# Miniprotein binders against b1l550, part 223

Target 1, 279 residues: b1l550
Amino acid sequence: MRLPEELLERARDIHSEAPSHRIKLDRVGSFGLKVPVEFKGFLLLAEADVWVSLPEGRRGVDLSRQVEAIYELSNPPKDPFSLCREAAISLLEKLNYADSSGVSIRFDAPLQDGESLKYYGVEISSIASDEIINKIRVEILGMTACPCTAELIRAYKSSEIAATHTQRSLGILEVSTKAEHPDPDKLASIIERAMSSPLRTYTKRPDEGGLVIRSLSNARLAEDVVREMIHLFLEEFGHLPEDTHILAAVRSMESVHMHDIYAERSFSLDEIRKEISSH
Below, E stands for the ipSAE of ESMFold2; O stands for the ipSAE of OpenDDE; V2 stands for 0.75 times the mean of E and O plus 0.25 times the DockQ between their complexes.

## First folded at step 21 (miniprotein)

Design ln9 (at its last look DockQ between E and O 0.94; V2 from the best seeds 0.79)
Fold by OpenDDE base, look of step 21:
Structure ln9 (fold): chain B 279 residues (1-279), chain A 82 residues (1-82)
Amino acid sequence: as target 1 above (279 residues)
Amino acid sequence: DPVREAFKYFMEAYRLIQEAWRLLRKGDVEEAAEEYEEALEKLEEALEIAKEAGNERLIRMIKKMIEWVKEMIEELEKKLKG
């Protein structure tokens, strides 16, 4: 049942009223929307958040306009990067009282693994204010082998390949820039290459053995993984603006401990270049 | 609405910037530079409209984008001469 339009003349516009307390809000919007996106030839149903700032003199946000903004741009389905950026700008246009807007889109990105698929986590964001800032976060699991335990075992029992504990580790790269979102596949590749070995969805016995041997031969601390991620990132993405901000992190789900080991570095490109050049 | 009109030109400019990025990924530096130049023209139009509307926030946003686009053009010109 649709209510008569005449009711709009009689009803107060609650959203445009002055609030009881004149306080600005940073983010007001709809979270957990589902939007179709096209990614690497796949049509995916992604989760999306849309928001704007709310001035102190306005009681509420026109939420319907926010939802309309992203869905208008989602038909036909397009790449999530362009969708994110354009939706952020569209929100400011449609909601002219807002000082800032933001869009976040989350999905699992498919990655080919032989005859099967593996995946990595992606969150794409764009924030529009005085500037448009594009943010991407990539998370992918890999495997690490501990070099410290390997050294202890080597000292105790001489072996060509030292036994050590292995564990799953989550690698994280987060990039914020005024430029284009970095390629998520390249980011995922950097993370995998920084670890002792990648994970596989399907392994035959010889393949599994080879994967473990590779891991043992490339034993790395969590700290080593983060440093390697940064090194590889600079090689691939050193052309980004100097004010680009990066978070490189790893969470190692240690097999010999009840807790995880975590390491991270946050930096701008200009900062890290100065640091490396000083050595 | 002058503000909406200014945003229209701004959005058009930003789409051109996105196209420039696509072209750069392909190694088409000259074509990318052309897209940035067109984007700059759109931004300049947006700025004039925004000034007429007296929208200070939008003016700031457009000015910052103009500065950034000009920097990108300069960088690409250096690459083309080198």
Scores: ipSAE 0.778, ipTM 0.932, lowest interface PAE 0.6, mean pLDDT 92
Fold by ESMFold2, look of step 21:
Structure ln9 (fold): chain B 279 residues (1-279), chain A 82 residues (1-82)
Amino acid sequence: as target 1 above (279 residues)
Amino acid sequence: DPVREAFKYFMEAYRLIQEAWRLLRKGDVEEAAEEYEEALEKLEEALEIAKEAGNERLIRMIKKMIEWVKEMIEELEKKLKG
């Protein structure tokens, strides 16, 4: 049922009233919106969150204007990065009492894997206030092989046989910058190259053997996977602004342990370059 | 509404900046510089309107973007002459 619009002139505007407790809020929004996006030729169903700040003197947020900011821009489906950044600006325009806005968009990105596809996790966001900050988080699974066990087996009877346990590990790169969002495929590639071997959707036995041999040849501690991710990131993205912030992390689901191993490092580009140049 | 009008010019400028990013990914440095120059023109229009409206936050936002766009233009002009 659609109510007569003339009622708007007689009803209280609840949203514009002052609240009984004058406390500003940092994020008031709509979370879990379904939006279609176009990514590298694929039409994907993404999940989005939108929010704005709410000043202490305003009781509520105009919910329909908030949701409108992203849905107006999402049809027809378009590139999620432009959608994210533009929606953040549109939120400030439509809800001009806010001093900041934010949009996040999450999707599983397809990645070529031989004759098939695999997927990795992407979350992008844009926060608009006096400046616009663009953030991307990429998560992708890979294979790691333990060098400690490999050395123990080598030392046992001075065997020529190389062996160790292998496991799935989740690699994470997160980047915040005033420049454009980094290409998620490049971030995923950095993570996979830092690991002992990539994971595949399926293989035949000769290919499985090759993956295992590769992983044994590239046995790495979780700590060294993180270090390698940072090294490769600097090679690819060292040109970004100096105040760009990065988090690099690995969570390894160790096959012979009852627990996971975790390593991480966060830094700005300025910070890490000074650290490296001091050695 | 002057605040909404200023945002309109700001969004136009930001779309030009995004196009410049796309052109740079293709190696089209001269075309990207042209897009940044046009974005700067739109930002200067947005700034004038925001000042008329007295919207201090929007003025700061536009000024920060202008500073960055000028830096990008200078960077790209170095590439074109070097």
Scores: ipSAE 0.706, ipTM 0.911, lowest interface PAE 1.2, mean pLDDT 88
ESMFold2 (binder alone), look of step 21: mean pLDDT 85; pTM 0.822

## First folded at step 22 (miniprotein)

Design lk1 (at its last read DockQ between E and O 0.82; V2 from the best seeds 0.73)
Fold by OpenDDE base, look of step 22:
Structure lk1 (fold): chain B 279 residues (1-279), chain A 99 residues (1-99)
Amino acid sequence: as target 1 above (279 residues)
Amino acid sequence: SREEYLEYRKLLLEAFKLIREAMKLLREGNPEEALRLLEKAFELAQRAFELAEDDPFTRLALWLMAQIRELQAEAYKKLGDKERAKELKEEARELEEKM
């Protein structure tokens, strides 16, 4: 039952009222919106979060205006990077009481894997205030082989390729920068190259065997993977501003244990450069 | 296939265009013409859905179909046909549940 439009004129604007407690809120918005995007030629349905700050003197945010802002920009579908930035700016313009805004867009990004597509997780964000901060998070699964078990087997039985246990591992790169969003495919590639081997959607037996052999020949601890991710990141993205913040992490779903192994490093480009140069 | 995807993309982009035009017409108070465009948009989205083999592409097509049904319901409501508007809203809900 839509209430008659005439009732809207008589109703108090609850959102513009003074709150009972004069407290500023950092983020108020709509989470889990569905928005179409075009990512590298692919039309996809993404999930979006949109928010603004709320001053202490205002009871609520005009949520309908937030939703309108992002939907106006989403048809025709556009790249999620531009959508995030433009929507964040638009939110500040439309909601003049806000001093900050943010947009986050999440989807599974298609990646060509031979004749098929595989997917990795991506979250693209922009936060607008006096400046714009761009954030991207990439998650992709790979395979790791344990070097410790391999060494034990080698010591026990001389083999060119030592047998070891393998597991799926989730690699994570999160980048926050005042520059443009880094290319998520490049980030995904860094993660895959840092692991023992990538995962494949469809493998024939010979291809599967080759993948396993590659993994065994490139056995890495979770710690090794994180360090390799950082190394490869610096090679590819070392040109980013020094205040760029990075999180590199791996979660290994261990096949011999009921628990996962986790390793991470958080750093700025300035900090990590100083650390490496000191050795 | 690449060719199938290109056709899928073409269909959806055309549907998105029609939806933008229909929304403008609805704002301008021309629900009848908006309905004509939305019907065409729905047909295009449905064809795209039929071409879609992968979950992400199927999901987008279903979402777009649901959005079109909601806009159609709004148009019929403006025309005073509450019964048809209710039916279309239910169809939109059913499409969203398939996502």
Scores: ipSAE 0.644, ipTM 0.872, lowest interface PAE 0.7, mean pLDDT 90
Fold by ESMFold2, fold request of step 24:
Structure lk1 (fold): chain B 279 residues (1-279), chain A 99 residues (1-99)
Amino acid sequence: as target 1 above (279 residues)
Amino acid sequence: SREEYLEYRKLLLEAFKLIREAMKLLREGNPEEALRLLEKAFELAQRAFELAEDDPFTRLALWLMAQIRELQAEAYKKLGDKERAKELKEEARELEEKM
């Protein structure tokens, strides 16, 4: 049961007091809020985190005002990029003691796949201070073929028929930039293209001896998928500010091994260009 | 289908609009008119739930139905009907658990 409102007005404001230990906090917030968004014509339920910095002289954050900052902007539903940026700005206005704020919005984004939809993970963030830093993370489950298994099968059978197994792999691109958020569908496309390229040979109609299907798949190591993701990213987004930071990663769920394979590279655009130009 | 999604979207957008109007009425101290709008909003969200083809669309429709029940509970509390408010809050929880 809540206290009568008159008593609450007479009570001291605990949140505005000085803390017993004067230590600045970087992120104090409400995480896991449910908010509706509109993404590319789709209405979706997203999960949001909101936070502000807390100066050393303030004991607590006004949690109700934090939550208000995003919920006031969530009906009618709007695109998550605008919601994220506007809520981060509203947080600084409502909580004027903070020197920074942040909003993250996560959802599964639909992508047209023939007559049906497939989904990939998206997290959109804006961090506001004297400037705004935009962050986007895209995660896509895809399929890769194992090159080591393909060679072992060929060598073991002494056969010209190449075969291998496929496994699910999670591709990740994360971008932090002062520019507008990259389009998540383009990031998704980069990851998919880095994983995809099956090449199959068509065989003639079967005879009494049976059907021979010769297939070659683009077997790729997780390391090579990450390298291809970076290459494709630079082609599409190399124009972003030089201090833009990227993380590219792949986690392969290998059916032959008991353990996952993981590869990643993080870099700024400035760093990767210097690295590439040295070769 | 594309056509079913467009109807789903239309139903939900109208439900969101009615919710905005109902929330304004609640702030202005008019819970009876707010309840009228919320009943209509719930019917629209329920119809959208019936059209949902994919789990994300089902999840949003159920969440919105739960939000409407919470607002109805707030309205009944303002009218002094604490038992109805409690019932609606429990129904909202049950809807969220189905998500």
Scores: ipSAE 0.827, ipTM 0.950, lowest interface PAE 0.6, mean pLDDT 83
ESMFold2, look of step 22: ipSAE 0.765; ipTM 0.928
ESMFold2 (binder alone), look of step 22: mean pLDDT 89; pTM 0.896
ESMFold2, fold request of step 24: ipSAE 0.819, 0.802; ipTM 0.948, 0.942
ESMFold2 (binder alone), fold request of step 24: mean pLDDT 88, 88, 88; pTM 0.893, 0.893, 0.894
OpenDDE base, fold request of step 24: ipSAE 0.606, 0.607, 0.597; ipTM 0.859, 0.860, 0.856
ESMFold2, last read: ipSAE 0.762, 0.809, 0.798; ipTM 0.927, 0.944, 0.943
ESMFold2 (binder alone), last read: mean pLDDT 88, 89, 88; pTM 0.893, 0.895, 0.892
OpenDDE base, last read: ipSAE 0.606, 0.607, 0.603; ipTM 0.859, 0.859, 0.858

Design lk10 (at its last look DockQ between E and O 0.83; V2 from the best seeds 0.73)
Fold by OpenDDE base, look of step 22:
Parts: structure tokens; C-alpha cells; sequence
Structure lk10 (fold): chain B 279 residues (1-279), chain A 99 residues (1-99)
């Protein structure tokens, strides 16, 4: 039952009222919106979160205006980077009581894998205030082989390629910068190259064997993977501003244990450059 | 296939265009012409859905179909046909539940 429009004129604007407690809120918005995007030529349905700050003197946010802001910009579908930035700016313009806004867009990004597509997780965000901060998070699965077990087997039985256990590992790169969003495909590539081997959607037996052999020949600890991710990131993205913040992490789903192994490093580009130059 | 995707993309982009035009017509108080465009948009989205083999592409087509049904329901409501508007809104809900 839609209430008659005439009732809207008589209803108090609850959102504009003074709150019972005068407290500023950092983020108020709609989470889990579905929005179309165009990512590298692919039309995809993404999930979006939109929010603004709320001043202490206002009871609530005009949530309908937030939703309108992102949907107005999403037809025709556009790249998620521009959508995030433009929507964040639009939110501040439409909601003049807000001093900050943010947009986050999440989807599975298609990546060409031979004749098929594989997917990795991506979250693209922009936060607007006096400045714009762009954030991107990439998650992709790969395979790791344990060097410790390989060494034990080598010591026991001389082999050119030592047998070891393998597991799926999730690699994570999160980048926050005042520059443009870094290319998520490049980030995904860094993660895959840092692991023992990539995963493939469809493998024929010979291809599967080759993938395993590659993994065994490139055995890495979770710690090794994170360090390699950082190294490769610096080679590709070392041109970003020095205040750019990075999180590099790996979660290994261990095949010999019931628990996962996790390793991470959080750093700014300035900090890590100083650390490496000191050695 | 690449060719199938090209066709899929073409269909959806055309549907998105029609939706933008229909929304403008609805704002201008022309629900009858909006309905004509929305019907065509739905057909295009449905064809795209039929071409889609992968979940991400299927979901976008379904979502677009649901959005079109909601806009159709709004148009019929403006025309005074509350019964048809209710039916279309239910169809939109059913499509959204599959997402």
C-alpha cells in the first residue's frame, strides 16, 4: 500500500530533526546495493556500499538521495573506478550536510585463462572529503608448495624434484592512495607470480601435471609469498606517492593441518623503501 | 564464446538505453510511451539472459529484467491500472529472489 502523496506533506521530516543525542556519525548509508558496471569490456552486476558522514545536529541521512546518486551514474554502465569517484563527489554535492562520503564496489573480476575465464575478487573504493582517497583490494587464489617438507624428502631420498604437500592459498593486496586506482589485473598478476603456481579452471591431465611440477619446483612459505608480493609490487607500482598505503597478505589453507596459515605486512611506500635501502 | 558475448553486450546496452529513455518519459508524464520502450527493453534483456551461460552474466540480465518490471509497474500505476502494476511488481520480486 503506497500511502497517498498528500500524507507526505503532513509528515514530519524525521531525518532533519535534532537527535536525542548530539553525536556525529562517521558513516551512514546503504550497503549491498546492486549496480551494473563495465569492467574491461565486461558488463557485470556489482555490489555497492554508499555512505556519508552525519553531523551531530541531524537525526538521519536522506538514504533515497544516496541511492539515486549512484543509480544516476550507473546507466549506462561505466567503469567502477570512475563510478566510485564520481558517486563519492556527487554524494557530497547532494547531501550538503555531509563533510565526507564514500563508495565501495565489489565484484568478481573476469580474467582470461586460456580459452576460459577465471575470476578474482575485487573491491574498489573512493572516499571524498577535502581530498579523494582511492582504495582497491584484490583477492585471488593460487597454489603453494611447502619447502620444508620438500627439504625433508630430499634429505631422505635424493630426487631432482622433491615431493611435498600443496595447498590453495588466498593472496591479498590492498592499496590506498591519493593517486588513481592501480590496475587490479596487475595486482592479481603480482599475487599469482608470487605464489608457487596459479590455479586453472580447466586442466587436462598433462597440464595438471605440469602445474604441479611447476609448484614443486617453486616451493614457497606463506612468508615467502608475502615478501615476493611486496617485491613485485615495488617493481610495478613504485611510482605511486610515498604516502600510499599497502597491505600484502596470504592465507594458506594448509592441507596437513586443520588450521590456516596467515602472513601479512602493512606499510607505506616511504617506510618500505627505507627498510630495503638499509640492507 | 566471444561472439555470443558481443551479442549479449549489444542487447544489454540497447536495453539500458531504452530504460533511460523510458525513465525520462515517466518523469515527463508519458507512461504509455514509456511502457512501449520498457516492453522492448524486457525482450532484449530476456534474449541476453538466454545467451548467458555464466553466472555473472546471467545475474546482470536477471537484475535488469527485474528493474524493467518495476518500471513497468510504476507506469501502469500512473495509468490507474493497479492490478497490472501489482502483478508486475510481484514478477520483479520473483526475479530479484533469484539473484
Amino acid sequence: as target 1 above (279 residues)
Amino acid sequence: SREEYIEYRKLLLEAFKLIREAMKLLREGNPEEALRLLEKAFELAQRAFELAEDDPFTRLALWLMAQIRELQAEAYKKLGDKERAKELKEEARELEEEL
Scores: ipSAE 0.636, ipTM 0.869, lowest interface PAE 0.7, mean pLDDT 90
Fold by ESMFold2, look of step 22:
Structure lk10 (fold): chain B 279 residues (1-279), chain A 99 residues (1-99)
Amino acid sequence: as target 1 above (279 residues)
Amino acid sequence: SREEYIEYRKLLLEAFKLIREAMKLLREGNPEEALRLLEKAFELAQRAFELAEDDPFTRLALWLMAQIRELQAEAYKKLGDKERAKELKEEARELEEEL
């Protein structure tokens, strides 16, 4: 049902009133919006969150203007980094009472895997205020092989049998920086290289055997994977601002256990360099 | 497969363009012309859905089909056909549930 226009003219603007309790809110917005994006030539359906800060003297946010801001920028589809940054800036312009705004965009990124595609998780954020802070999170599955079991089997027959249990492991890199977002494909590559072997979308028995053999030659603990991810990250992205913050993590779905193993380290570039140089 | 993706992409980009034009026509009070564009856009999105081999591509095509049905419903409301508008909104919800 649509109400008459003159009735809307007479109604109070509830959102611009002062609230009963004058308390600032950090994030008020619309979450779970579906938006189209174009990533490296692929058209994809992404999920977006948009928000602004709300000062203590304002009762509500103009939600329709928020949603409008991102949808106006989403057709024609564009790269998610530009969409994210431009929408965050547009939110501050449209909602000038806010001190800050934020946009997050999530999608599964395609990655060429032989003749087929595989996918990894990406979440991009831009948070705008008097500066812009860019955040990216990448999650990709790989394979790990247990070095402890491999050593026990080797000791039994002095290397006549090279075997251990293998499992899927989820690698995570999250970067928050004042610089432009790191390339998600490079982050995914760092994670995969830190593991025992990558996972493939489709394997025939000869190729499957090759993946297992590779993983056996690169047996690693979850802790080793996290350390290797950090090492590789520093080699490729050590040029980022010193206050850049990183989280590196692995969740391993252990094949011989009923529960997962998790390892994680967060740090700033300044912090980790001091730690490494102290040894 | 690459040839199929090139066609998929071509179909969807044209559908997005028709949607932009239809939305402008709706704002300008021309729902009949908007409906003509939206029917063409739906056909293109449906053909893209039939070409899609992977879940991400089927999901985008389905989502776009649902958006087109929502816009068609808006156009029929402006023409006074509330029953047709209701049917199209129900179809949009069914498409979104397949996501």
Scores: ipSAE 0.765, ipTM 0.932, lowest interface PAE 0.8, mean pLDDT 87
ESMFold2 (binder alone), look of step 22: mean pLDDT 88; pTM 0.888

Design lk11 (at its last look DockQ between E and O 0.86; V2 from the best seeds 0.75)
Fold by OpenDDE base, look of step 22:
Structure lk11 (fold): chain B 279 residues (1-279), chain A 99 residues (1-99)
Amino acid sequence: as target 1 above (279 residues)
Amino acid sequence: SREEYMEYRKLLLEAFKLIREAMKLLREGNPEEALRLLEKAFELAQRAFELAEDDPFTRLALWLMAQIRELQAEAYKKLGDKERAKELKEEARELEEEL
């Protein structure tokens, strides 16, 4: 039952009322919106979170205006980077009581894998205030082989390629910068190259064997993977501003244990450059 | 295939265009013409859905179909046909539940 429009004129604007407690809120918005995007030529349905700050003197946010802001910009579908930035700016313009806004867009990004597509997780965000901060998070699965077990087997039985256990590992790169969003495909590539081997959607037996052999020949600890991710990131993205913040992490789903192994490093480009130059 | 995807993309982009035009017509108070465009948009989205083999592409087509049904329901409501508007809104809900 839609209430008659006439009732809207008589109803108090609850959102504009003074709150019972005068407290500023950092983020108020709609989470889990579905929005279309165009990512590298692919039309995809993404999930979006939109929010603004709320001043202490206002009871609530005009949530309908937030939703309108992002949907107006999403037809025709556009790249998620531009959508995030433009929507964040639009939110501040439409909601003049807000001093900050943010947009986050999440989807599975298609990546060409031979004749098929594989997917990795991506979250693209922009936060607007006096400045714009762009954030991107990439998650992709790969395979790791344990060097410790390989060394034990080598010591026991001389082999050119030592047998070891392998596991799926999730690699994570998160980048926050005042520059443009870094290319998520490049980030995904860094993660895959840092692991023992990539995963493939469809493998024929010979291809599977080759993938395993590659993994065994490139055995890495979770710690090694994170360090390699950082190294490769610096080679590709070392031109970003020095205040750019990075999180590099790996979660290894261990095949010989019931628990996962996790390793991470959080750093700014300035900090890590100083660390490496000191050695 | 690449060719199938290009056709899928073409269909959806055309549907998106029709939806933008229909929304404008609804704002201008022309629900009858909006309905004509929305019907065509739905057909295009449905064809795209039928072409889609992968979940991400299927979901976008379904979502678009649901959005079109909601807009159709709004148009019929403006025309005073509450019964048809209710039916279309239910169809939209059913499509959204599959997402």
Scores: ipSAE 0.647, ipTM 0.874, lowest interface PAE 0.7, mean pLDDT 90
Fold by ESMFold2, look of step 22:
Structure lk11 (fold): chain B 279 residues (1-279), chain A 99 residues (1-99)
Amino acid sequence: as target 1 above (279 residues)
Amino acid sequence: SREEYMEYRKLLLEAFKLIREAMKLLREGNPEEALRLLEKAFELAQRAFELAEDDPFTRLALWLMAQIRELQAEAYKKLGDKERAKELKEEARELEEEL
C-alpha cells in the first residue's frame, strides 16, 4: 500500500525537532553499506559505515543525505582511502548540524601469491572534525614455527635434522594518525616478514618442503613476532607524527595446544622511542 | 588468469560508465535512453560475473547487476510501466540476497 503524496507535505519533520531527552550522540549512521572501490588495479566490493555526531537539540539524522554522501563519490570506483576521506568531509558539508563525521571502509585486499591471489583484511576510517584522524587495521595470516621444540630436536639428534611444530598465526597492525593512511600492502609485508614464513594458497610437494624449511629457519615465539613487527614498522613508518598510535598483535593458533596464544603491544611513536633509547 | 581479470575489469569499468550516463539521463527526464544504456550495462556486468573465478570478483559483479536492476526499475516507473518496475525491483532484491 502506497500512501498519498499529499500526506508527505502535511507531516511534520520529525528529524529537526528537539528530542524528549536532550543528550548528544557521538555516532548516528548507516552501517553495512556496499560500495565499489578500486584498490591497486583491483575492483572490489567493500563494506562501509558512515556516521555523524548529533547535537543534543536535534532529534534525528537525515539518513538519505548521509548515504548520498558516499554513493555520489563511489562511481567511478576510486581508491578507498580517497573515498573514505572525501566522504567524511562531504558528510560534514551535507549535515551541517554535526560537529564530527566518520567513514569506515572494509575490504579483503588481494595480494599476489605466485600465480594465485591470496587476501588479507583491511579496515580504514577517517574521522573528520576540526581535523582529520585516519585509522587503518591490517590483518594477515602467516606461519610460525616454535623455536623451543626446534632447539630440543636439534640437541637430541646432533642438529642434522631441523624440525618443530608449525601453525597459522594472525598478525595485526592498527595505526591511528593525523597523516595519510599507511599503505596496507606495506603493513601486510611487515607482518609477513615478522613471521616464520608466509602462508601460501597452493604448493606442490617440493615447494611445500621449501616453505617448511624456511619456517624452521625463522622459528619465532608470538612475542618475537610482535617485537619484530614493531621494529620493522619503526624502520618504515617512524616518520609519522609523534602522536601516531600503533597496535601490534599476533594470535597464534598453536597446533599442539587446545588454545590460542596472543601477544600485543600498543604505543605512540614518542613513547616507543623513549623506551628503545633507554637500552 | 591475469588476462581474464583484465577483461573482467574492462567490462565492469564500461558498465560503471554506462551507469553514470544513465543516472544523468534519469535526472534529466530521459528514461527511455537511460534504459538503453542500462540494458547494455547489465549485459557487461553479466559477462564479468561469468568470468569471475574468485568470490570478491563474483560479489562485485552481482552487486552491480542488482544496482542496474534498481535503476531500470526507476526508469520504468518514470515511464508509467509499474508492473515492469516491480519485476525489476524484485530481481534486484534476489541478486542482493545472493551476496
Scores: ipSAE 0.771, ipTM 0.934, lowest interface PAE 0.7, mean pLDDT 87
ESMFold2 (binder alone), look of step 22: mean pLDDT 88; pTM 0.889

